# Ledger of designs, part 7: VH-VL binders against Arf-GAP with Rho-GAP domain, ANK repeat and PH domain-containing protein 1 (ARAP1)

Target 1, 186 residues: Arf-GAP with Rho-GAP domain, ANK repeat and PH domain-containing protein 1 (ARAP1), of Homo sapiens (Human) (q96p48r954to1139)
Amino acid sequence: ASMGDTLSEQQLGDSDIPVIVYRCVDYITQCGLTSEGIYRKCGQTSKTQRLLESLRQDARSVHLKEGEQHVDDVSSALKRFLRDLPDGLFTRAQRLTWLEASEIEDEEEKVSRYRELLVRLPPVNRATVKALISHLYCVQCFSDTNQMNVHNLAIVFGPTLFQTDGQDYKAGRVVEDLINHYVVVF

## First folded at step 26 (VH-VL)

Design ra1 (from pa1 with heavy chain S57K)
Fold by OpenDDE, fold request of step 27:
Structure ra1 (fold): chain C 186 residues (1-186), chain A 121 residues (1-121), chain B 107 residues (1-107)
Amino acid sequence: as target 1 above (186 residues)
Amino acid sequence: QVQLVESGGGLVQPGGSLRLSCAASGFTFDYYYMNWVRQAPGKGLEWVSDIWGSGGKKYYADSVKGRFTISRDNSKNTLYLQMNSLRAEDTAVYYCARDLYTDLGWYFDSWGQGTLVTVSS
Amino acid sequence: DIELTQPPSVSVAPGQTARISCSGDNIGDKWVYWYQQKPGQAPVLVIYEDSDRPSGIPERFSGSNSGNTATLTISGTQAEDEADYYCQVWDSSSDYVFGGGTKLTVL
């Protein structure tokens, strides 16, 4: 895999989740859940870039070990990877429909809409979204320690996942909704 | 259109208190981190404080810790800065600024016109 | 804590290229943001993420960042570009850090 490759062109694990995503999420789960400002803090760009390049070259050969990688570099690598996806995690074709879904006032209707939209995603995208949201749900469980509640994670990952400059609040709202309704949506 | 309007500035004696307000409009206020940045006359920009969207987390510059309190009322789209124990060196134009995030950074994309705080005997 | 150093002033003739430096230890490992401030006005973002321009900012504005120095470059400098320019980074320990500012004079 290389920069610019689609999500489905990545090295995939058994559950259709890109190995690069799995490596980062796994490491952060092990080493970063109690880190204050996890995903809000930024790693060093040089280290993040080197790690991301290694992961893109051959994610299966990269072994992230505790103490060898700064958690913020790993989290930054993950965010950059997701941001750099050619069609985005939610695909270019479905991007607007996701944002529109966030404006649905009825919660049951909104959840139903998200379920429908998830089914429309390619299998790899759907699996990746599920894995990522599950991970973020886990992260927010430690919000008393890491200060990253659902809302704060949404502010960070909204722009990342929808490839915006941060001006579109709807992107964050989608992420917030998915985390809050993880159990019923997935 | 994003609009930020500061108010509450004025003349105050050393040791006094002042409360600044920033009225926000043109965007969904509670989904953005907000900041106060000040500029002493003829000097550069100095970050003062930020508050996260939910209002639960606050950070302060060392120069104002223990004296200033940032807060927000999302129902009113308003940012506040309570300034106590004011000093002459706190004299500055105080700007309200909206904070945006990208994958590896935080920056201020929108600024108010500022409100002048003068601390003098 | 990281400290950002800018030259106090830079002068350029109209049509020439202005370069404003922002120096800091390993600043190349951080995103750098640039703000323009004209007299009596609020700052305006002109560069984000080292080299990206917000909408509405002229193409003559560009940025770079490597090693210990970030640079704001204004090609074909115009009279209206006369202003103070500030660099800024985000730091995990210091939050938001500004440079001291550079006054750009267009001769």
Scores: ipSAE 0.556, ipTM 0.859, lowest interface PAE 1.4, mean pLDDT 94
Fold by OpenDDE, fold request of step 27:
Order: structure tokens, then sequence, then C-alpha cells
Structure ra1 (fold): chain C 186 residues (1-186), chain A 121 residues (1-121), chain B 107 residues (1-107)
């Protein structure tokens, strides 16, 4: 896999989750959950880029070990990977519908809408979204330590996942909703 | 369009206090980090403080730690800066700025016109 | 802690290319942002992520970042480009760091 490859063209694990995503999420889960400002803090460009290149080259051969890789470089690599997806994690075709769903006032209706939209995603995308949101749910469980509550994570990941510059808050709202309603949406 | 309007600046004596406000409009305020950046007369830009969207996390420049307090009221779309124990070196135009995120950094995409704080005896 | 150094002033004739440097240790490992500030006005973002332009910023503005130096380049400099320019990075230890600013004079 290389830059420009679609999500489905990545090395996939047994659950249709790209190995690159799994490696990063797994590492952060192991050593980053209590890191202050996790996902808010940025890694060094050179290290992040090298890691990302290695992961894109052969994610299965990359073994991230605690103490050998800074968690912020790993988190930055993950975010960069997701941001660089040609069609985005939520796909270009469905992007607006996701953003619109965030405007639904009735929570039950909104959750139902998100369920519907998830079904519309390609299997790899759906699996990846589920894995990522699950991970973020875990991250926010440690918000007292890492200072990254649901809202803060949403501010960071909204622009990343929807490939925006951060001007549209709806992107963050989608992420926030998915984390808050993780149990019922997924 | 995004608008930020600072107020509360003025003349104050050393050791005095002042509270600045920044009224935000044109965007969903609570989904953005907000910052104060100041500029002394004829000098450069200096970051002062930021506050996260939820208002729970705050950061300060070393030069103002212990003296300044940033806060926000999301229901009023307003950012505040409580300045205590003011010093002459705090004299500056104070800008409120909206913070945007990229995967490797934070930056200011929107600025107010600033409010002047003058600390002088 | 990272410190950003800019030349205090740069002069350029109209139509010529202006280059404003921002120097810092391993600044190439960070995104660099550039702001333009005209007298009596608030700063305006002109470059983000080293080289990207916000909407409304003329194409003559460009940026690069490598090693220890980031550069703002203004090709075909116009009179209206006369302003102070500031580079900025975000650092996990120092938060927001600005350069000292560069006054660009269009002769």
Amino acid sequence: as target 1 above (186 residues)
Amino acid sequence: QVQLVESGGGLVQPGGSLRLSCAASGFTFDYYYMNWVRQAPGKGLEWVSDIWGSGGKKYYADSVKGRFTISRDNSKNTLYLQMNSLRAEDTAVYYCARDLYTDLGWYFDSWGQGTLVTVSS
Amino acid sequence: DIELTQPPSVSVAPGQTARISCSGDNIGDKWVYWYQQKPGQAPVLVIYEDSDRPSGIPERFSGSNSGNTATLTISGTQAEDEADYYCQVWDSSSDYVFGGGTKLTVL
C-alpha cells in the first residue's frame, strides 16, 4: 500500500480492519491512553512520516514497541493516514449525509440515521469506523488523566476524518455523537 | 462569517485588574479552542492563553501564569481573560483568536481586531 | 524549547520576489504557519501547514519548510503586500511560538 491507495487496498486483518489502523490503535491503547493530550499533541513530522511510510509499505511487518516509538508520532501517523484517504473514511459520496445527520435533534432518530449510514459504508470503512470509535471511546474513559474527553476528541478527529480544515463543526459533531452513542450505534 | 470582537481594554495602574471579553459569532463557538494573543506596542505577537472547547483545559504562557485566568461561556459565545496583578510589560493589544487543528499542529484562522490594555502609573 | 528567528526587515522592489525566513531548530519537523499584519489591523493567516494557502490568499504567496528554516515567498510582490509577517509553530512543550516578525517594505 502507498499514498493514494484506498482503504480497501490496504493490508487487511481478519475483521476487515486495515492493519495500519490496527497497529496504531493497538499501540496507543497499550501506552497512550493515559498520555496527556493524546491525539491533540502532534508528533514530529520526520518521525511520523517515516513511520507512516513503513506502515504503508508493509504494515504487517511493523512492530510498534513501547518505548521505541513516541505515542504522539503513532497517533499522528494514524491521523495522517486517515486524513490522506482518497475517499475519506466516510467516503466522499456519503460525507454530506453524515454531516446532515448530525443536525437531527431527536437523539433516537439521529442514532437510527447513523445506523443507516453505517450500513451504506463499504465493509472495510464500516469496520474501520467501528474500531476507531471504539478506541476513542476507550480514550475518553481516561479523560480525567489524558484530558481528552469526547468533545476534545471530536474537535481533533472531525477535521481529520472528514478531511476538512476544521471550519465545519459538524464533522466534530458526528464524531462526538458516534462516541457518545457507541453502544447503541454499533 | 466568523466574527470576534474584543472589549474591556483600558488604562489600569500596575497591580490592578482588568477583565477582557471576546464576543464570538458566525460559528459554533463550543466546538473550537479559543486563544488570547497579545502584541505590545511596536513588538511582535505573543501567545497568552488558550482554552479548550469544553472549557475544562487551560494553558498559559509562563509570563502570565498565576496572574491571568482564561474562561469561556459557551452559552453566550464569549471568551474571557481575567488579568490580575497587571504589570507595565502587560501593556499590549489583546487579540482573541480561533484555533484550528491540523494533524501536526494548531493555528489561528480568525482574529478579532483587538483591545488595548495599557498598564501605567 | 523552540525559538523562531526572523529577520527584522526585508525590502523588495515591486514585482520582485520577497523571501522571509523563519529559523528554528528542526523546524522542518513541525508545521509552520504564516500571518500577515498590516498597520492597525489584526493578523491574517496567509500560509498554513508550511505551504498551503487559505481561501482568498493570492497565489503569489507560497511557503516551504525544511531542516531548520521555513520560508515565506511572495512572488511578484505588490505594494499592498507591505506588512509585518510572523511565522508560528505549535509545540507540545511551548504551545504556540511566534517568530519575532519581519517588516516587509515594498520600495
Scores: ipSAE 0.510, ipTM 0.844, lowest interface PAE 1.6, mean pLDDT 94
Fold by ESMFold2, fold request of step 27:
Structure ra1 (fold): chain C 186 residues (1-186), chain A 121 residues (1-121), chain B 107 residues (1-107)
Amino acid sequence: as target 1 above (186 residues)
Amino acid sequence: QVQLVESGGGLVQPGGSLRLSCAASGFTFDYYYMNWVRQAPGKGLEWVSDIWGSGGKKYYADSVKGRFTISRDNSKNTLYLQMNSLRAEDTAVYYCARDLYTDLGWYFDSWGQGTLVTVSS
Amino acid sequence: DIELTQPPSVSVAPGQTARISCSGDNIGDKWVYWYQQKPGQAPVLVIYEDSDRPSGIPERFSGSNSGNTATLTISGTQAEDEADYYCQVWDSSSDYVFGGGTKLTVL
């Protein structure tokens, strides 16, 4: 059966994370952590779209195998999925509140605010945010090789996750804050 | 409002050096990758160099590799291009351009007015 | 790197449709960006990601990209559309490639 496009319409794993997200993250973790410019680079548009359509149709049936899928095509499929979510990963209702939290001057207060906002997300959204930020934390651990430190990841994932036009730094600031404070927030 | 202002162009002899600057304002500079793009008189646009937001990764067109060095000072919101071993073929207007990431793509959404570099014997 | 080929010039009468091509091997697998440059001015973006318009760009500007050719289309062309037009792609992790430019003349 055909799956829908919203986060809640996806096949879920044991931890309430969409299988499409888990498949892409797992593949990048296995094959992409040393790839220079991972997530900064774009895959081929036709290959990315075909992979995404396959994952949307039946993510459990898709087997990502080294040598058969280019890491940049998988990373682009994941980013496209997140960018195209109808309500967004952080939800339209909470989007501005997340962005405003990035401006809190006191770091402990800001971290506490992020924890509060995470609790308010729908369960699937919250689990997905944790999985993605955990993955990005892992990616930046290899930044000497892949060149994607926290700041560079935030530049890419801010607009992607908050579905912005990229003109405002606050989306990147939220992502940067979540990665930098991963242990305390999650 | 995004503003990019280039400076440092001028007349120089072949083999000489120049340093270009681009003063940025109206945005949080370190959250954006920056580029230099040049245009020889009467010719088209040519990408010259890219520098990532943190300043740690830099890329160059083959035509300038080994001779030009891009850098940035995020504390001063300034992009630089050090041009060494200049050739007549480097004569161009040099533009500073902001690299915007959105909709899963990268493009130059803001450009300065350019600074002219003339390399003449 | 991919090489992008544009016609050197295109001429159209006011109100007619102008089509500016950008040819490259498998360009349809890349995002294409179009810039307008008027004499003595810096370029401005008119189409991003093959077909999307930035704010402030008139609806008469449109784009397409498939196979080996991307096309900028200007419907109902006006005198202020006279300019040089450049296509651009991102060919690898860092290489930005421009076409040679097309001079649009509105007679």
Scores: ipSAE 0.549, ipTM 0.802, lowest interface PAE 2.2, mean pLDDT 88
Fold by OpenDDE, fold request of step 27:
Structure ra1 (fold): chain C 186 residues (1-186), chain A 121 residues (1-121), chain B 107 residues (1-107)
Amino acid sequence: as target 1 above (186 residues)
Amino acid sequence: QVQLVESGGGLVQPGGSLRLSCAASGFTFDYYYMNWVRQAPGKGLEWVSDIWGSGGKKYYADSVKGRFTISRDNSKNTLYLQMNSLRAEDTAVYYCARDLYTDLGWYFDSWGQGTLVTVSS
Amino acid sequence: DIELTQPPSVSVAPGQTARISCSGDNIGDKWVYWYQQKPGQAPVLVIYEDSDRPSGIPERFSGSNSGNTATLTISGTQAEDEADYYCQVWDSSSDYVFGGGTKLTVL
């Protein structure tokens, strides 16, 4: 897999989650959950790019070890990977419908809508979204330490996952909703 | 359209206090980090402080730590800067700026027109 | 802490290419942002992420960043481009860091 490949063209694990995503999430879970500003802080571009290239070339052969990679480089690599997806994690076709769903006022209706939209995603996308949101839910559990509550994570990942420049708040709201309603949505 | 309007600037004596406000409109205020950036007369831009959307986490430049306090009221779409123990070197135009994020960086996409703070005896 | 150095001033004739440098240790490992500030006005973002232009910014504005130097390039410089230009990076220790600014004069 290389830059420009679809999510489904990546090396996939047993649960249809790209290995590249799993490697990053796993490392951050082990080494970054208590890191202040995790996912908010930016890694060095050269290190991030090098890591991302290695992961894209052969994610299965990359072994991230504590102390060898800065957690911010790994988190930046993950964000860059997700941002570089040709159709985005939520697909180009469904992007607007996700954003519109965030404007639903009734919470039960909103959750129902998100469930419907998840079913419309390709299996690999759906699995990846679930894994990522699960991970972010875990990250926010340590918000007292890392300062990354649901809202802050949403601000960061909204633009990343929806491939925007950050001007559209709805992207963040979708992520916020998915984290807050993780148990009932997934 | 995004609009930021600063107010509260004026003349104050050294050691005095002043509270700046920034009224935000045209965007969902609580989903953005907000910043104060100042510019002394004839000088460059200097970041002063930022506050996260939730209002919990705050950062300050070393030059203002312990003297300035940033805060926000999301219900009023307003950013504040409480400035205490003011010094002559705090004299500047103070800008309110919206913080945008991309995958590898933070930057200011929107600025107010600024409010002038003059500290002089 | 990272420090960004800009030349105090740059002069260019109309239609010529202006280049404004921003130097810092390993600045190539950071995203660089550029702001334009005209007299009596607030800064305006003209380049983000080294080389990307916000909507509404003319194509004559471009940016690059490698090694220890980022460069803002204005091709076909116009009179309206006369302004102060500031580079900026984000740093984990200092948050936002600005260069000293460069006064661009269009002769």
Scores: ipSAE 0.548, ipTM 0.857, lowest interface PAE 1.4, mean pLDDT 94

Design ra1 (from pa1 with heavy chain S57K)
Fold by ESMFold2, look of step 26:
Structure ra1 (fold): chain C 186 residues (1-186), chain A 121 residues (1-121), chain B 107 residues (1-107)
Amino acid sequence: as target 1 above (186 residues)
Amino acid sequence: QVQLVESGGGLVQPGGSLRLSCAASGFTFDYYYMNWVRQAPGKGLEWVSDIWGSGGKKYYADSVKGRFTISRDNSKNTLYLQMNSLRAEDTAVYYCARDLYTDLGWYFDSWGQGTLVTVSS
Amino acid sequence: DIELTQPPSVSVAPGQTARISCSGDNIGDKWVYWYQQKPGQAPVLVIYEDSDRPSGIPERFSGSNSGNTATLTISGTQAEDEADYYCQVWDSSSDYVFGGGTKLTVL
């Protein structure tokens, strides 16, 4: 069963980004950018579940501390939260349209299409996509150390964000495109 | 549909070398991590090596580290295993396996039929 | 790396429930995968992430994982279920570890 409420029903920060997302992204940025295989590695199930339950109960009261939370448990909690969103980060209504956009051959047309699709997302979803892709852009900047280049991140986050079974490359392509074109899309 | 076809197995003497290939079709090859898994006659499965999509990491089981090299050519949809300094213990059927990421986990969702490597005098 | 221990064999009568264990230190904190292998064939995934079934796997296959033991359960066992079964984990070092395998016999 889905673990979570809708994205807009989460505790939100001033920028309409769920606190649960911010907590996890901030922790990984501080403690995980040089961790080999970050996001590709899976955290321990029980630790991930306990952390996620705490964040769902009251994300504002949860403060992640270096040494007390393994980066892979935090990364898995974030991925589980996103995977379990009832309508998904890109929404069920727009999911196919996003996936079809990845097949546009002209890069300038594709980038323009992604900008149009972002405008159509609900404000919380749009802000969350921007924050997450910005974070993944930072992660790939450390790929010489952490081994997670854009392509490897897309393999993980495509199925996670579009809630797919991983059989189709289109979801990964969207994520890869958004990271590669971050500056001009966002 | 996903298809994985191994080739290059055969009989080789201890200390020899052999190169295995795995031809992939029916999916976008570079979006998937790939693995070699082996099975000695009458015995269980043993993971050998993995290689990440493109520009990623390679890992090896301790039993083959330093002797085996995994590689891939994404333009040819082909996975390779270069096996050097072969030992009798390396005798096995070698399977090519696709490593699928979904539901926040990794598993081998598709396997080839395997190619037999026999190492004996 | 974690070591996974499976019983070498399990026998059940048709229609009965088969339980195949996979033991390892703190295996309950890892995702467990189960593969079925029939003679002369490549393995087939039957359970992923402890308890989920891939498309096409009969509902009689189920899994659980807690503490030091993961269990594959086959309810209403049929003759076609006769095979070798392997548990597998992946952990934070990117090592893939298989159990030694269990031969399920349906008498």
Scores: ipSAE 0.555, ipTM 0.795, lowest interface PAE 2.2, mean pLDDT 88
Fold by ESMFold2, fold request of step 27:
Structure ra1 (fold): chain C 186 residues (1-186), chain A 121 residues (1-121), chain B 107 residues (1-107)
Amino acid sequence: as target 1 above (186 residues)
Amino acid sequence: QVQLVESGGGLVQPGGSLRLSCAASGFTFDYYYMNWVRQAPGKGLEWVSDIWGSGGKKYYADSVKGRFTISRDNSKNTLYLQMNSLRAEDTAVYYCARDLYTDLGWYFDSWGQGTLVTVSS
Amino acid sequence: DIELTQPPSVSVAPGQTARISCSGDNIGDKWVYWYQQKPGQAPVLVIYEDSDRPSGIPERFSGSNSGNTATLTISGTQAEDEADYYCQVWDSSSDYVFGGGTKLTVL
């Protein structure tokens, strides 16, 4: 038995998405979609850590302003939050099952498997995955400007979301598949 | 096991051209950015060029911009460096390096053994 | 366009502690990586993200980074540690910057 969903321990908005995730996604959507290399680039470590600590203390009280926060500091804080989740966004219990699903050769069968696995996630995790993948779909829509197409986003978010050492391509493949099939999976 | 093997180095005259290859194995090549790093004899490491996984975005050090072209063929698991208008200061061992993303950072986790390029009259 | 400065050489007796510095403007706000290069060989990563060790790197290797200086520390230095050491940062302008290198000599 999996012990409690660590995302549900966060301040949640009305949509069951952690406020810290919503704040960062909203800011990047407003200010970062045309930033070259968004999510690939790193913010300053001290600014990123200070921002993340503020969001963890009281995310509802933090309002991000373009003149006060660099987009790379916000993107790094979001990635750090997701990387540091104790059980991970996809949960430790389901991690290997998600990675194995990426190896299914038949595309229709693979999409069906992802839909099944999403239903089995805790509700907060499922809502957060949908919100995050929806956001990454939006980011890649600006890839002619920001250079972050689906494949590039997958390279960054695979290790981040599955909390891997980056040695295995399957985490990236899951993220890539979810973005590419967003409409039919979600 | 990750393996990177460079080839195509040799002696070339100033103003000449040379094409380096790096054969990759033991990993899914297109999920990794690839780099060239060079080292002049008795000198330190100098980054030369970066190419993103799909091959669409490329970056170059100022010292080689306009003269060198990085490329990749993901169907052959091969990285290339086309070097044109070569100069004596381009004399170096050229390393192929895999760029790994993990724990929110980028670093060169795997290197080839290098191939020597000598630019001399 | 950060510039990284390393001492050209460091000498230590076996069993003593070696410290190799890497100086750069505000380097403490960047992740620092350290590579070891033995003669005739390709570089090998020994420290990533300021202070973390890859699998297979002995615990005698450690790192720190604050302010304008990052430091690679080798405790109980052994003859096999004799090598060139390079610090490296990733510059958010989409390039990679190496220090000039430090030759570690073990008497």
Scores: ipSAE 0.613, ipTM 0.819, lowest interface PAE 1.8, mean pLDDT 89

